# Designs tried in a protein design chat: miniprotein binders against p81326. Part 77

Target 1, 226 residues: p81326
Amino acid sequence: MLHFGGFIMEINHISKILEKEREEYIRNKVEEYLKQGFSKDDAVNKANQSWRTYIGHRIQDVIYNLLKKFLKDSGLKVTTDKALNNRNLPEELDKVKRLIAINYGEYLFLPDADVIVYKVENNDIKIIAIISVKNSFRERRFETTYWKLKLKESPVTSHIKVFLATPDKDNEISYKCPNGKPKKMRIILEYELDGIYFLKEDFEETEKAKHFGKIVEDIIEISKKL

## First folded at step 6 (miniprotein)

Design h35
Fold by OpenDDE base, second read of step 7:
Structure h35 (fold): chain B 226 residues (1-226), chain A 87 residues (1-87)
Amino acid sequence: as target 1 above (226 residues)
Amino acid sequence: DSEELEKRIEELLREAKFLYLIAKELAREGDYEEAIKLLKWLILMLEEAAELAEELKDPELLKRVAELIKEAAEALKEIARRLAEES
């Protein structure tokens, strides 16, 4: 049982819950792609890829909503990279966007930032943390690590904590050395990131690898030091 | 942005409805503990939707959210009652 601001919640079954929609979703998407003129094999492959994108987005939305709610009482604000991808931003969000931007000489680019936590004090914005949400590590396994390192290179962004949140359904990073064999991805992600938060119970807990239920407390503590 | 808030509310409502359906299924299977957990999560999402609807000053959307909260709360009470009777 996780305590979030006095609420007891379990998020451990999010992947299992979402997977209940999979069969119907795949069937509908296969039919859609067949109508578009794809072969059966192509339709199935496309449907499965669509499902991966869909479920990833759903998990991200859940995490965003939870963080927004549980950080509200602490005076912390939450946004997303998607919200920042607008030409006409409110002043506050325009400032947030500028404060997470990475310098590439002639260009500024945003890191992948599924969730951004910040505070506003006397019209000044302080970025506290960026949370990357991953359902699986099939693609771009160290992308979050790259962004962490890039943020660390600038005095403007070096203070920003970078966290990974994942259900890790396939147990890709749940354990450091299962059967005595080091899991390269777990070791590197834990070393380079400020924390990994699991939406499950079955994982190897460390100082940096925690249950997702700890993320709110950790973010609040970080915010007090800024 | 009112359009963005409205979109966010609709996303929350879709997710809440999904959790509600799963909770009802679990309850029918006798998994009351897990059903209660999902309903609590659902209520949290609906509360966020209600807050956003209040910000938008959309009474129709607020009414819709309130009805879903009421339904979820009633389901939670019923499941809790059944759990107490079996224990």
Scores: ipSAE 0.018, ipTM 0.364, lowest interface PAE 5.7, mean pLDDT 85
Fold by ESMFold2-Fast, scan of step 6:
Structure h35 (fold): chain B 226 residues (1-226), chain A 87 residues (1-87)
Amino acid sequence: as target 1 above (226 residues)
Amino acid sequence: DSEELEKRIEELLREAKFLYLIAKELAREGDYEEAIKLLKWLILMLEEAAELAEELKDPELLKRVAELIKEAAEALKEIARRLAEES
């Protein structure tokens, strides 16, 4: 009974909104940095870097809301790393946090799990997937892979699917070389991760690298096996 | 091309320094988990810069990048300690 056509339409609408937001954001940030005494070139560079950070969080919020809306009918729940960092954490979210935490000697940290999908059955929580949202791979190309490898080391977290969601506007991992071969970064990410979902149209789909519109159906199918 | 590698290293170092400033500001505001996230990102950038510096056969640049990685790792450890104390 799921209306996946509505999901795809929402994705297209959001892409247009984000393009408009970029222009306004960059203009405002350049003005801000110029007022702080930076040169024009430095102000532009800092504004572009600020946009990369900002858009990452903005896309994360969008993906969270879409997944929450379209997974509800399948009995799946969605939360965010920001929600898990709340000081007054509900019991259910406290359990989710404990089920994805990674041990670093004396410290426990959450992976870079921008969006988390889980289910509740018979008062038990089962984590289905975490989704890492990346707008750019210039500086951050292997962080998602790092978290995947860390999660695989524990029997508590080894079943958790790790997905990457990205618009890849700079064609850093969706581009095909002239000989048809993917870039090495794309090969590594696709090999190590459970899936890559692109918020763009112009790339060749594989078994694990797909249009973002397919993520809801894939998550539902995974949850049925757990 | 050595000139292109040098420019890439400079770009990575400039961006890593910018992210470090943002991470410090987030930590100052008590947003430790977000600061840790950014620090881990910039450490990966610095590790790429170190690989490129090795490719250039520039031991002085490699040493400078290694020092920045150490500084970022120490900041990460300190912020993680603060987070643990307040959790």
Scores: ipSAE 0.000, ipTM 0.110, lowest interface PAE 18.9, mean pLDDT 77

Design h36
Fold by ESMFold2-Fast, scan of step 6:
Structure h36 (fold): chain B 226 residues (1-226), chain A 87 residues (1-87)
Amino acid sequence: as target 1 above (226 residues)
Amino acid sequence: DSEELEKRIEELLEEAIELYLRAFEAARRGDYETAIELLKEVIRLLEEAAELAEELKDPELLKRVAELIKLAEWLLLMYARRLAEES
């Protein structure tokens, strides 16, 4: 619908900015490493590694700000796990933290909740969704699934939707059976999670695997049922 | 002439995007004062583009430019707040 057109337009604009930002970032970092005495090949490798770290944080910040802006008019609030790790939490955020924390005996750990969507209703806080943002799936490929399964074990947290948001530039989970070979990671993630939202155009779309542009309307619909 | 208006709008948007990138890089390095000044110029360029888009009678383009202005204004307020906290 047209009421989400502004959200899609901002995603498109930010995508173009990130593409130009990548080219300039890599160029500047290569020059910086060359000045430090690294070989050209080492400088390029270090620049690419630096970009992978930088873009991960950058995408999380972008998603947080977009969701905060576009969910505000629906009475939904957005925070981050980074904000919840502040020592001097406002009462509201302290309650949010307690409602998503997973108990391990004497310890409480936060799930992989880069972005958290909640609402305040009748002085009670209800967590709607947590969104894990992954730029790549190298060594922690099932981390989000682990947290989903742990949240499902408790009646306090079992209603919380767990979403994955990813550009998936390396096509690691974009398709279930590319070239006839099953991608176990895509199959498992789609099966266990409540949704996968792609920040790219080319992927196998299903009821649970969608373009990121649909996330705002999906979250609003979920919140109305809670 | 709609072709001349379209070209001018494209030039303004291209310049605004370049300044947006510079503002993001400044903010990433903690230089919020520079980021704020660059975002003010971004808003000025986008407001000029909005006037031309209205003259062109392209409501889709006008809406897109208006959304970019709102984003720039929001970032400016956020960076101003962070600058105040550091002061």
Scores: ipSAE 0.000, ipTM 0.099, lowest interface PAE 19.6, mean pLDDT 78
Fold by OpenDDE base, second read of step 7:
Structure h36 (fold): chain B 226 residues (1-226), chain A 87 residues (1-87)
Amino acid sequence: as target 1 above (226 residues)
Amino acid sequence: DSEELEKRIEELLEEAIELYLRAFEAARRGDYETAIELLKEVIRLLEEAAELAEELKDPELLKRVAELIKLAEWLLLMYARRLAEES
């Protein structure tokens, strides 16, 4: 636990870390898009979007590897939605894929699941939690909430916890009522999701909104009840 | 075989994470020299994992490993700067 907390403190700086690379990254991407025939404004916008995606993936990968490491001793396994997109899956992962699938009548689709935590007991798989990793929310504010609600509609998936992990770089959801004004997004996400985990120190803590350092303990506790 | 390669990559990633945590602990104590040396080892392990991921033809895994290398390299630079400021 102590080791996880220390590592998490460094993760709190990942956003600041990556911001140092931002100027060079943006410059290079702008030049690339200009060469592709985009306008200066379009090139800048695309470069900024590319940067957000790039940072998001880096944070996701760090979180995935951390959870994989720290949950291993508890016998819990971790995968990703990307790993499940393969045509030829091992039996275990094929079962995981089927157990998180959402029914749309003729079609089954996977929720956005940056990290999937599951256990294997007596050859049976139980899905414990899905963690969505978001660096910034921007236009995709309630995407995770949508998937939570969809998972809740089926008795097969209704038990699956859905968590959001975020550094919340832009302080979009760090506080419920800054200056007495309710932040709609924080309130809705906290209400609809099973938890929000912050990769930062400066946030309003609640029963559902915690520091990311608590996520391992919370997942282990949930796993014992399933 | 592919299963053996996957297992080896996983072992390398686990070891890399452990050394990463040790590097952080060293840095927390102000021992930036030790932290830097540990991070060099982290990078070495991750580079080996990247080579194996390439052999496995798993572009997603390769991408993940590459991102971890970038993180380790950045921390190394950060601790090197701190070491230089204290000297």
Scores: ipSAE 0.016, ipTM 0.314, lowest interface PAE 6.6, mean pLDDT 85

Design h37
Fold by ESMFold2-Fast, scan of step 6:
Structure h37 (fold): chain B 226 residues (1-226), chain A 87 residues (1-87)
Amino acid sequence: as target 1 above (226 residues)
Amino acid sequence: DSEELEKRIEELLEEAIELYLRAFEAARRGDYETAIELLKEVIRLLEEAAELAEELKDPELLKRVAELIKLAEWALLMYARRLAEES
């Protein structure tokens, strides 16, 4: 992937690589849980649960590295919510954290900002976009839209674009109207968010629902308007 | 012969990817003139692959090649802007 370079090559192979990785991971985890004394059904359930956690981190890491590599030439910087949760932050990241934190009275919380794109101009920081990475929609299906709506409430954060990136292997949001019946989740996510980027080839494309390969271009164009 | 067309498409895509990587490396060094010329060749190769994919009657492959052309066009535009800003 990242070893062989090139955004085109990396995008072209990502879904195939992840699918093969899934099969091997599940097989190995089932064997591991069986050795620990779990039943076949429990081992399979635990292996699938483990995969959901693993793939979430895996996809997030891939997206972070791709965006960091290909946005650098445009003067854009990339960080993660994990980096922002470190106790001793560099001054620049501390400023980024303050510019995306949501105020709940006596409490401040970071949105579900797995990957954050920003720029530094004249010693000032402007947040361009946050990307939420989701492998599955069976859990917390509207969390990203909640954070988008909260960010819109403040003049400090209302300009920030909120994107969703997903392989959507179970076709939960890939289509609006299978057999003419609307998929509420797809409709709501597309309406509320600034864009959905699919890490797969088969989906219903719109102005806001695109292949992940277009995300770098879109982010650069947005940054020019700030 | 569909087998012959498939092989030719594969060769064109492999060559396009190699040139795309070289264009990216040139841009990383600040050599936007070279990057732009390489990307023009990438687009030409991909357009040839698209024509052959159409002959092969493979709409999914054609769509994929079209997406790659869009990405290459975007990179070309970005590097052209960088070159203009530096001159």
Scores: ipSAE 0.000, ipTM 0.090, lowest interface PAE 21.2, mean pLDDT 77
Fold by OpenDDE base, second read of step 7:
Structure h37 (fold): chain B 226 residues (1-226), chain A 87 residues (1-87)
Amino acid sequence: as target 1 above (226 residues)
Amino acid sequence: DSEELEKRIEELLEEAIELYLRAFEAARRGDYETAIELLKEVIRLLEEAAELAEELKDPELLKRVAELIKLAEWALLMYARRLAEES
């Protein structure tokens, strides 16, 4: 646990650290897009979007690797939605994919599942949790909530916990009622999701809103009840 | 075979993460020299994992490994700066 806490503090800094690379990254991408024939304004907009995608993936990969490591000793396994997009899946991952799929009548679609935690017992797979990683909430603010609600509609998926992990860089959901004004997004996300885990120290802690350092313990505890 | 390569990559990633944590602990103690040396080893392990990911023809895995290398390189630069400030 202490080792995990120390690493989590570093992750909290990683977000701030990665932001120092932003200026150089943006400059290089702007130049690239200008060479492609985009206007200056379009190049800047595209560069900023590219940066958001880039930093989001980096944070997601860090979280994935952390969870994979710290859940290994508990016998829990970790995968991603990207790993499930392959046509030829190992039997285990094919089962995982089927167990998180949402029914839309003629079609089955996967929820956004940046990280999927599951266990294997006697060749049976049980999905424990899905973790959505969000660096910012500028776009698709309630997408994770939508998937949580859809997962609840089926007895096959209703038990799956849905967590949000975020550094919340812009303090969009760090506090419920700053200056006496309710933060609609924080309140809704905390109500609808099974938990929010912050990769930062400056946030309002509640029963559902915790530091990311608690996520491993929470997942292990959930896994014991399944 | 592909399964053996995947297993080896996983082992390298696990070791790299462990050494990365040790580097952080060293840095927290003010031992930036040890942290830097550990991070050099982290980068080496991740570069090996990247080569194997290329051999496996897994572009998603390769991308993930590349991002980890960038994180380790950044941490190395950060601790190198701190070491220089204390000297």
Scores: ipSAE 0.018, ipTM 0.343, lowest interface PAE 5.3, mean pLDDT 87

Design h38
Fold by ESMFold2-Fast, scan of step 6:
Structure h38 (fold): chain B 226 residues (1-226), chain A 87 residues (1-87)
Amino acid sequence: as target 1 above (226 residues)
Amino acid sequence: DSEELEKRIEELLEEALILYFRAEEAARRGDYETAIELLKEVIRLLEEAAELAEELKDPELLKRVAELIKLAEWLLLMYARRLAEES
């Protein structure tokens, strides 16, 4: 239980750091754009756009580092799609890549697996879950569900849990309509995926849509059944 | 007024669909007790919609509602069987 308490404390600490980082980042980018001759309004708009791209990568790194730290003592290992796309793969990661790759004729593609959790038992690798990290849903809203459906088609990958992790700052899938009905996007994502983990406090919780702090406990429970 | 009846039927069907979705999610996580209770409410809402569809004299809508009731009843039977297996 101390292990999960530590995880929640790290999330709170990182949340505060990211908010401080946002303030400094925006200030520095606004000054940079003003020096380039942009108007104040344009500079602010461009700085906010730049932050959205930057924070996406930061959230992926945070999730990877937290999961790696807090799953270690449970015998679980964590890697990333970036690590799997390295040309010089260790044997273990090469096996992980082969166990999640989807075949398209002569080509193999990785699913939208920003973070991958697996275990090694008696030199056998079992993939537990893949986590897709989304900062925004505007352009690629059903990408995660496409990969979930593709993974379900093969007996090799059908057991793999597919999770979405998102701050959902724009309330694209965490907001309820005035009549209390969830948005169509939320309904579809929750139906098709194994779980949605929100990096925010204010949302409608369900058995599949949870605060991100629940992810470590859930992954450990899933791994015990495999 | 036929327009008021159509609106109420639409509202009942939307509510039933949302509860049906929630019942399927409860079943997916193995919570058959919750799924069964939600499906009972789905059937109740659909029966109310069927009654209004008869008043509206829309045989195609009535047929569609009846098919949804049959689906909900079949799922309720399936989940009741799975719940009994847990005993």
Scores: ipSAE 0.000, ipTM 0.061, lowest interface PAE 25.6, mean pLDDT 77

Design h39
Fold by OpenDDE base, second read of step 7:
Structure h39 (fold): chain B 226 residues (1-226), chain A 87 residues (1-87)
Amino acid sequence: as target 1 above (226 residues)
Amino acid sequence: DSEELEERIIELLLEAFELYERAEEAARRGDYETAIELLKEVIRLLEEAAELAEELKDPELLKLVAWLILMYAEALKEIARRLAEES
């Protein structure tokens, strides 16, 4: 079995490969929006927004499948928030959904959870980690931090680790103090979250900021303590 | 040209990924027949990509293709398992 550590370079390449589709995708979407009667500027803006959504989903799917594969041998299971958004859930997934729910008094809401890692022992489910996948930080920069803080407020969810995985293409959070100037977003995310995992090589490594290749090992270690 | 070969490998990998997403969607709908056919095509594209990567002698691309083959093989196993449980 190829060890996850051997795939560090491959993950970086996946992000680059997916980005090569951009020019063709944008061209096709611009043409589509022009046919719908949008102005050239509006068509370009909409195409770029569509691309951000599209590439974000693809990266999430890659990360999900990677984690599913590499955690399987450890007896760990993975699911997604999308899989939990069903009226008819299997018993196992219904339990997972209930164990990540955040209490707002009359209502329970799920955190944004692109990937959910859990284990099943003697019919008991333990949630290990939630992984948020962000391709860019243009919108909702601290959303993952909000969910971490909300999960921490309940004894039911306070143990759940919250990780951020990102290629950080625009270098928004890759460095803490580039040119001696603190990057507020990097500092806050690293402080509030349990870890940040980069799908790239060019970043400032710290105890909490690591290459994505370390995430499987870290999750397995956490699972042993629960 | 090495650049042309690299571009072709990337195109094959992108197409393989798109077909895989469609296969996963078909499997989610319970259309296992469609899912299996799509995954067969994914394997074909990956085989072609592997051959070209071997010609290019790029170890990084070879590793990527090998990884994708393993990932899609596991997806096939999961689809086959679901099919067996519903049969």
Scores: ipSAE 0.017, ipTM 0.300, lowest interface PAE 7.4, mean pLDDT 84
Fold by ESMFold2-Fast, scan of step 6:
Structure h39 (fold): chain B 226 residues (1-226), chain A 87 residues (1-87)
Amino acid sequence: as target 1 above (226 residues)
Amino acid sequence: DSEELEERIIELLLEAFELYERAEEAARRGDYETAIELLKEVIRLLEEAAELAEELKDPELLKLVAWLILMYAEALKEIARRLAEES
């Protein structure tokens, strides 16, 4: 069993590093665009746009490595949709790919699953969870929800948990309006998905919306019930 | 403005998803004609969302909408095949 205090400490350390990294990145990009002749407002907008692309890949890698590190002693394996798109797949990963593919008539498509958690028992593979990582909700905001609904249609995939992990720095789904009602997007995502894990401290926790530090423990608990 | 465009795109996607669920229900009941009509409307809403995503200059959102159009077109083709076999 892993000590989960270490996981939480590592998450907090990484969050602080990413925040400093953001400040330096934005500052440098704004200066770069200003030198190219853009107005201050345009330079800031372009820098923020560039950061959203950069941090998306960065956070996905961080989450993949953290889950791989902290789930290994529990007998759980972690892969990515990028790894499943390789032409020369090991037999184990080929089986993982087949177990999460969605059938559309004569065609099979992979859901957009940034991180996939599975276990191997007696050479049989069982998918535990799919984690979608979002830094912003500007693009592909309903993709995760759509894939969850499609996975529920099949007895083979209906048990798979679908989670969203996000820093939500722009408060797109963690902010409540003055009337106390959550934003429409938050309501939909929380209702349809199996959980939302925030890489931030300032938000209202619910049964399904939690601090990212709880994800390892939750995944292990789910795997024991399967 | 960009925020108003984003809200409109979200509204179109939610409407399309709701109609798709109704189309699946109709197909499950063997009402293929109704399912086809609903799926055609789903595709029209998604095409409108795609055009707005182009105006927003959001290629990733456009890709998502394109995938949805492709998937629902395949569903429409399959239901149309079943309707043709009955007639």
Scores: ipSAE 0.000, ipTM 0.159, lowest interface PAE 17.2, mean pLDDT 76

Design h4
Fold by ESMFold2-Fast, scan of step 6:
Structure h4 (fold): chain B 226 residues (1-226), chain A 83 residues (1-83)
Amino acid sequence: as target 1 above (226 residues)
Amino acid sequence: SDLEKRAEFLILIAEELIREAEKLLEEGRPEEAIEKLKEAVKLLEWALLMYRKNNLDELAERIEKLIERAKELIERAEKIKES
């Protein structure tokens, strides 16, 4: 816990930056849409929709940079599915792509792996974890679970941990029903995935559902067992 | 097997999505129903490819029937939406 104080502090600092960034983004987008002739209500709605798309990419970038920075000293490397889709791949990344790609006959697809953690030992690559970053669960909520189940089928990929990282600002999977039980989606995701890491303070931790600040420690521990 | 247990899990999830979509159709919300049905079809089609490759024919047939059910409901929902 204490040994990752720097990581937790940086998460807290970035959270404050993102809050200010949201306020400025919304203000600027509302002004832009009003200038285009949209009503005030439509401008606000469009600005909020635009922010949801923007923050999704922004959070992915933040998580990638944080993990890259804080896993480096443990000999772990980090990449993205976006990097793996480049035509000209370095040999190392081409190997990473092959080790996580799923075969559908004539086609090879990457799982929903926004961030990928791996290690290189004696020129051999071992995939440690893939992290799916979700800002919302209204669409494609089962996608990460599907990829976990698919990866478990192959001896090559069955060891790979599949994590979900989410701010869950709308309490879609961190909320408890009035009877005190988690929502069905939360139960299913927690059961099937190797972990859920929340980028928020207000939720009850479990064995598999944790504050994002614990992800570095968990990944390092997993890598030592491989 | 673990694979069979995972298939049963996916079937249960798809069945729930289809049930939720049927309720949305009864409530006059076809656009939301279509979104849930498309998600169910997507999951089932990918699962079908997985289970056929592993010679789990019984599970593959069950999944195929659910895909047919979901696609039929999408067609019905599209007609309701148009009206």
Scores: ipSAE 0.000, ipTM 0.156, lowest interface PAE 17.8, mean pLDDT 80
Fold by OpenDDE base, second read of step 7:
Structure h4 (fold): chain B 226 residues (1-226), chain A 83 residues (1-83)
Amino acid sequence: as target 1 above (226 residues)
Amino acid sequence: SDLEKRAEFLILIAEELIREAEKLLEEGRPEEAIEKLKEAVKLLEWALLMYRKNNLDELAERIEKLIERAKELIERAEKIKES
């Protein structure tokens, strides 16, 4: 957590800004879907799904830009899985793509990798970390854990750190044992992943669960050991 | 410094909002653009206060230029909305 004179850098502001747009966005999307011939209930459901996708992409873009900027001086590079989906990749990105690929026998698939951090040394690429960005855990709660486990199975990818970045708006994983009851999702994610970084202040901090402000330092430290 | 990193964070968010607002203007959505731009200005003003308090003049100038750009885009968006 970046502190200056007792003032905490609150990346939480992003979530608050985006939430203000929700009502208008939902209203507009509902109207759009009604015009397309959907029922009111279907239109509302589709609008809510659209919002989740929209806000997720925006948070991802912010995190990408932040990491790209703050890691630049350390010589580290940042890309995204979206950038790797292009047919014509530069040689560097083509190598990155190959180095994060997971073997499924006859097929190679990429993990969900919202942000990929790597370094180039002597024309060799080393993948340092993959950051998964999740706004909420309503769907695919353990998807990031699955990818971490798959990456761990290969000596080619076993060294890659997998981090989760989340505002956790619904407080699904902010605390391990609220009211003495274990939060299964928090416990499993913290155990299996290399770190969880919160874009909020109201969470239980542990060795692996930190404020997002620590992610840059942690990545740089990891990069020095590779 | 931690202060510089924080201010840079706010600047990055504001720049993203400005970029999104520019796209919204191109799409003919001036009202939504104005909302994002107003938020960008608020973030930049907050960053500016932080820098002024800590005598970081170089960053203050950069922030002021971004505020000016955001305000110009608001004016443009308002004209589009009225037309």
Scores: ipSAE 0.018, ipTM 0.323, lowest interface PAE 5.7, mean pLDDT 85

Design h40
Fold by ESMFold2-Fast, scan of step 6:
Structure h40 (fold): chain B 226 residues (1-226), chain A 87 residues (1-87)
Amino acid sequence: as target 1 above (226 residues)
Amino acid sequence: DSEELEERIIELLLEAFELYERAEEAARRGDYETAIELLKEVIRLLEEAAELAEELKDPELLKLVAWLILMAAEALKEIARRLAEES
């Protein structure tokens, strides 16, 4: 309906605007770093890292707010790993954190859960899905897959759906190989994860690899089965 | 000039996103007064972008900017609530 169509259009517009300004942002950041005394090579590398971090955070914020907006009427709640790392957690968020934390002996780690969707049922919390937001796959290509495999090991977390959301601007997982086959990274991510949601129009759509606008409907459907 | 309007809108949006990031960082440190000040500036920049998007006759862009304003306003409201509880 209208809400889901607007959702897709909003994401696409932000993506296109940011893409147009990438070169200017990098140019300005290179100049800033050069003025700070960095070498040309270091300035270029720092500017590229700054862009990736900046855009990654903006995309995460957009996804969080859109999911919060569109899931509100379905009785679903949305939070972030950033919120779960606050010192004074409300009781509800403290419970959410405990339900997704993975135990490594003396240590508890949160998965790569940029956005977390949960519901409150019979005065208890059920985690529906975690969404990992990736603007680039250069640094940590299979981190989301690792966390999915770890969550599957525990009966407490094995039901949690793990989704990847990405504009994939560099065509790292949406582009086909010359022989028409999907890239190995795409094959592995799609096989291991519960879904990949692209914030772009052009990609090979499958049952598990969809336009980001379909994530709301999918999450609502999953929540009804839990 | 359509190109100049578009460039200005993008410039305003990038500045707003940068300030929003700083507001989020200030809020994480418990510096709610700074976060509120920064979010007010974010809203001002977005309102200017909305006016330019209306001049550009781009209803989808205008709708997107309006949504961003609502997002920033909700963030401001939440930070203001935390500040009030603190005091």
Scores: ipSAE 0.000, ipTM 0.099, lowest interface PAE 19.2, mean pLDDT 75

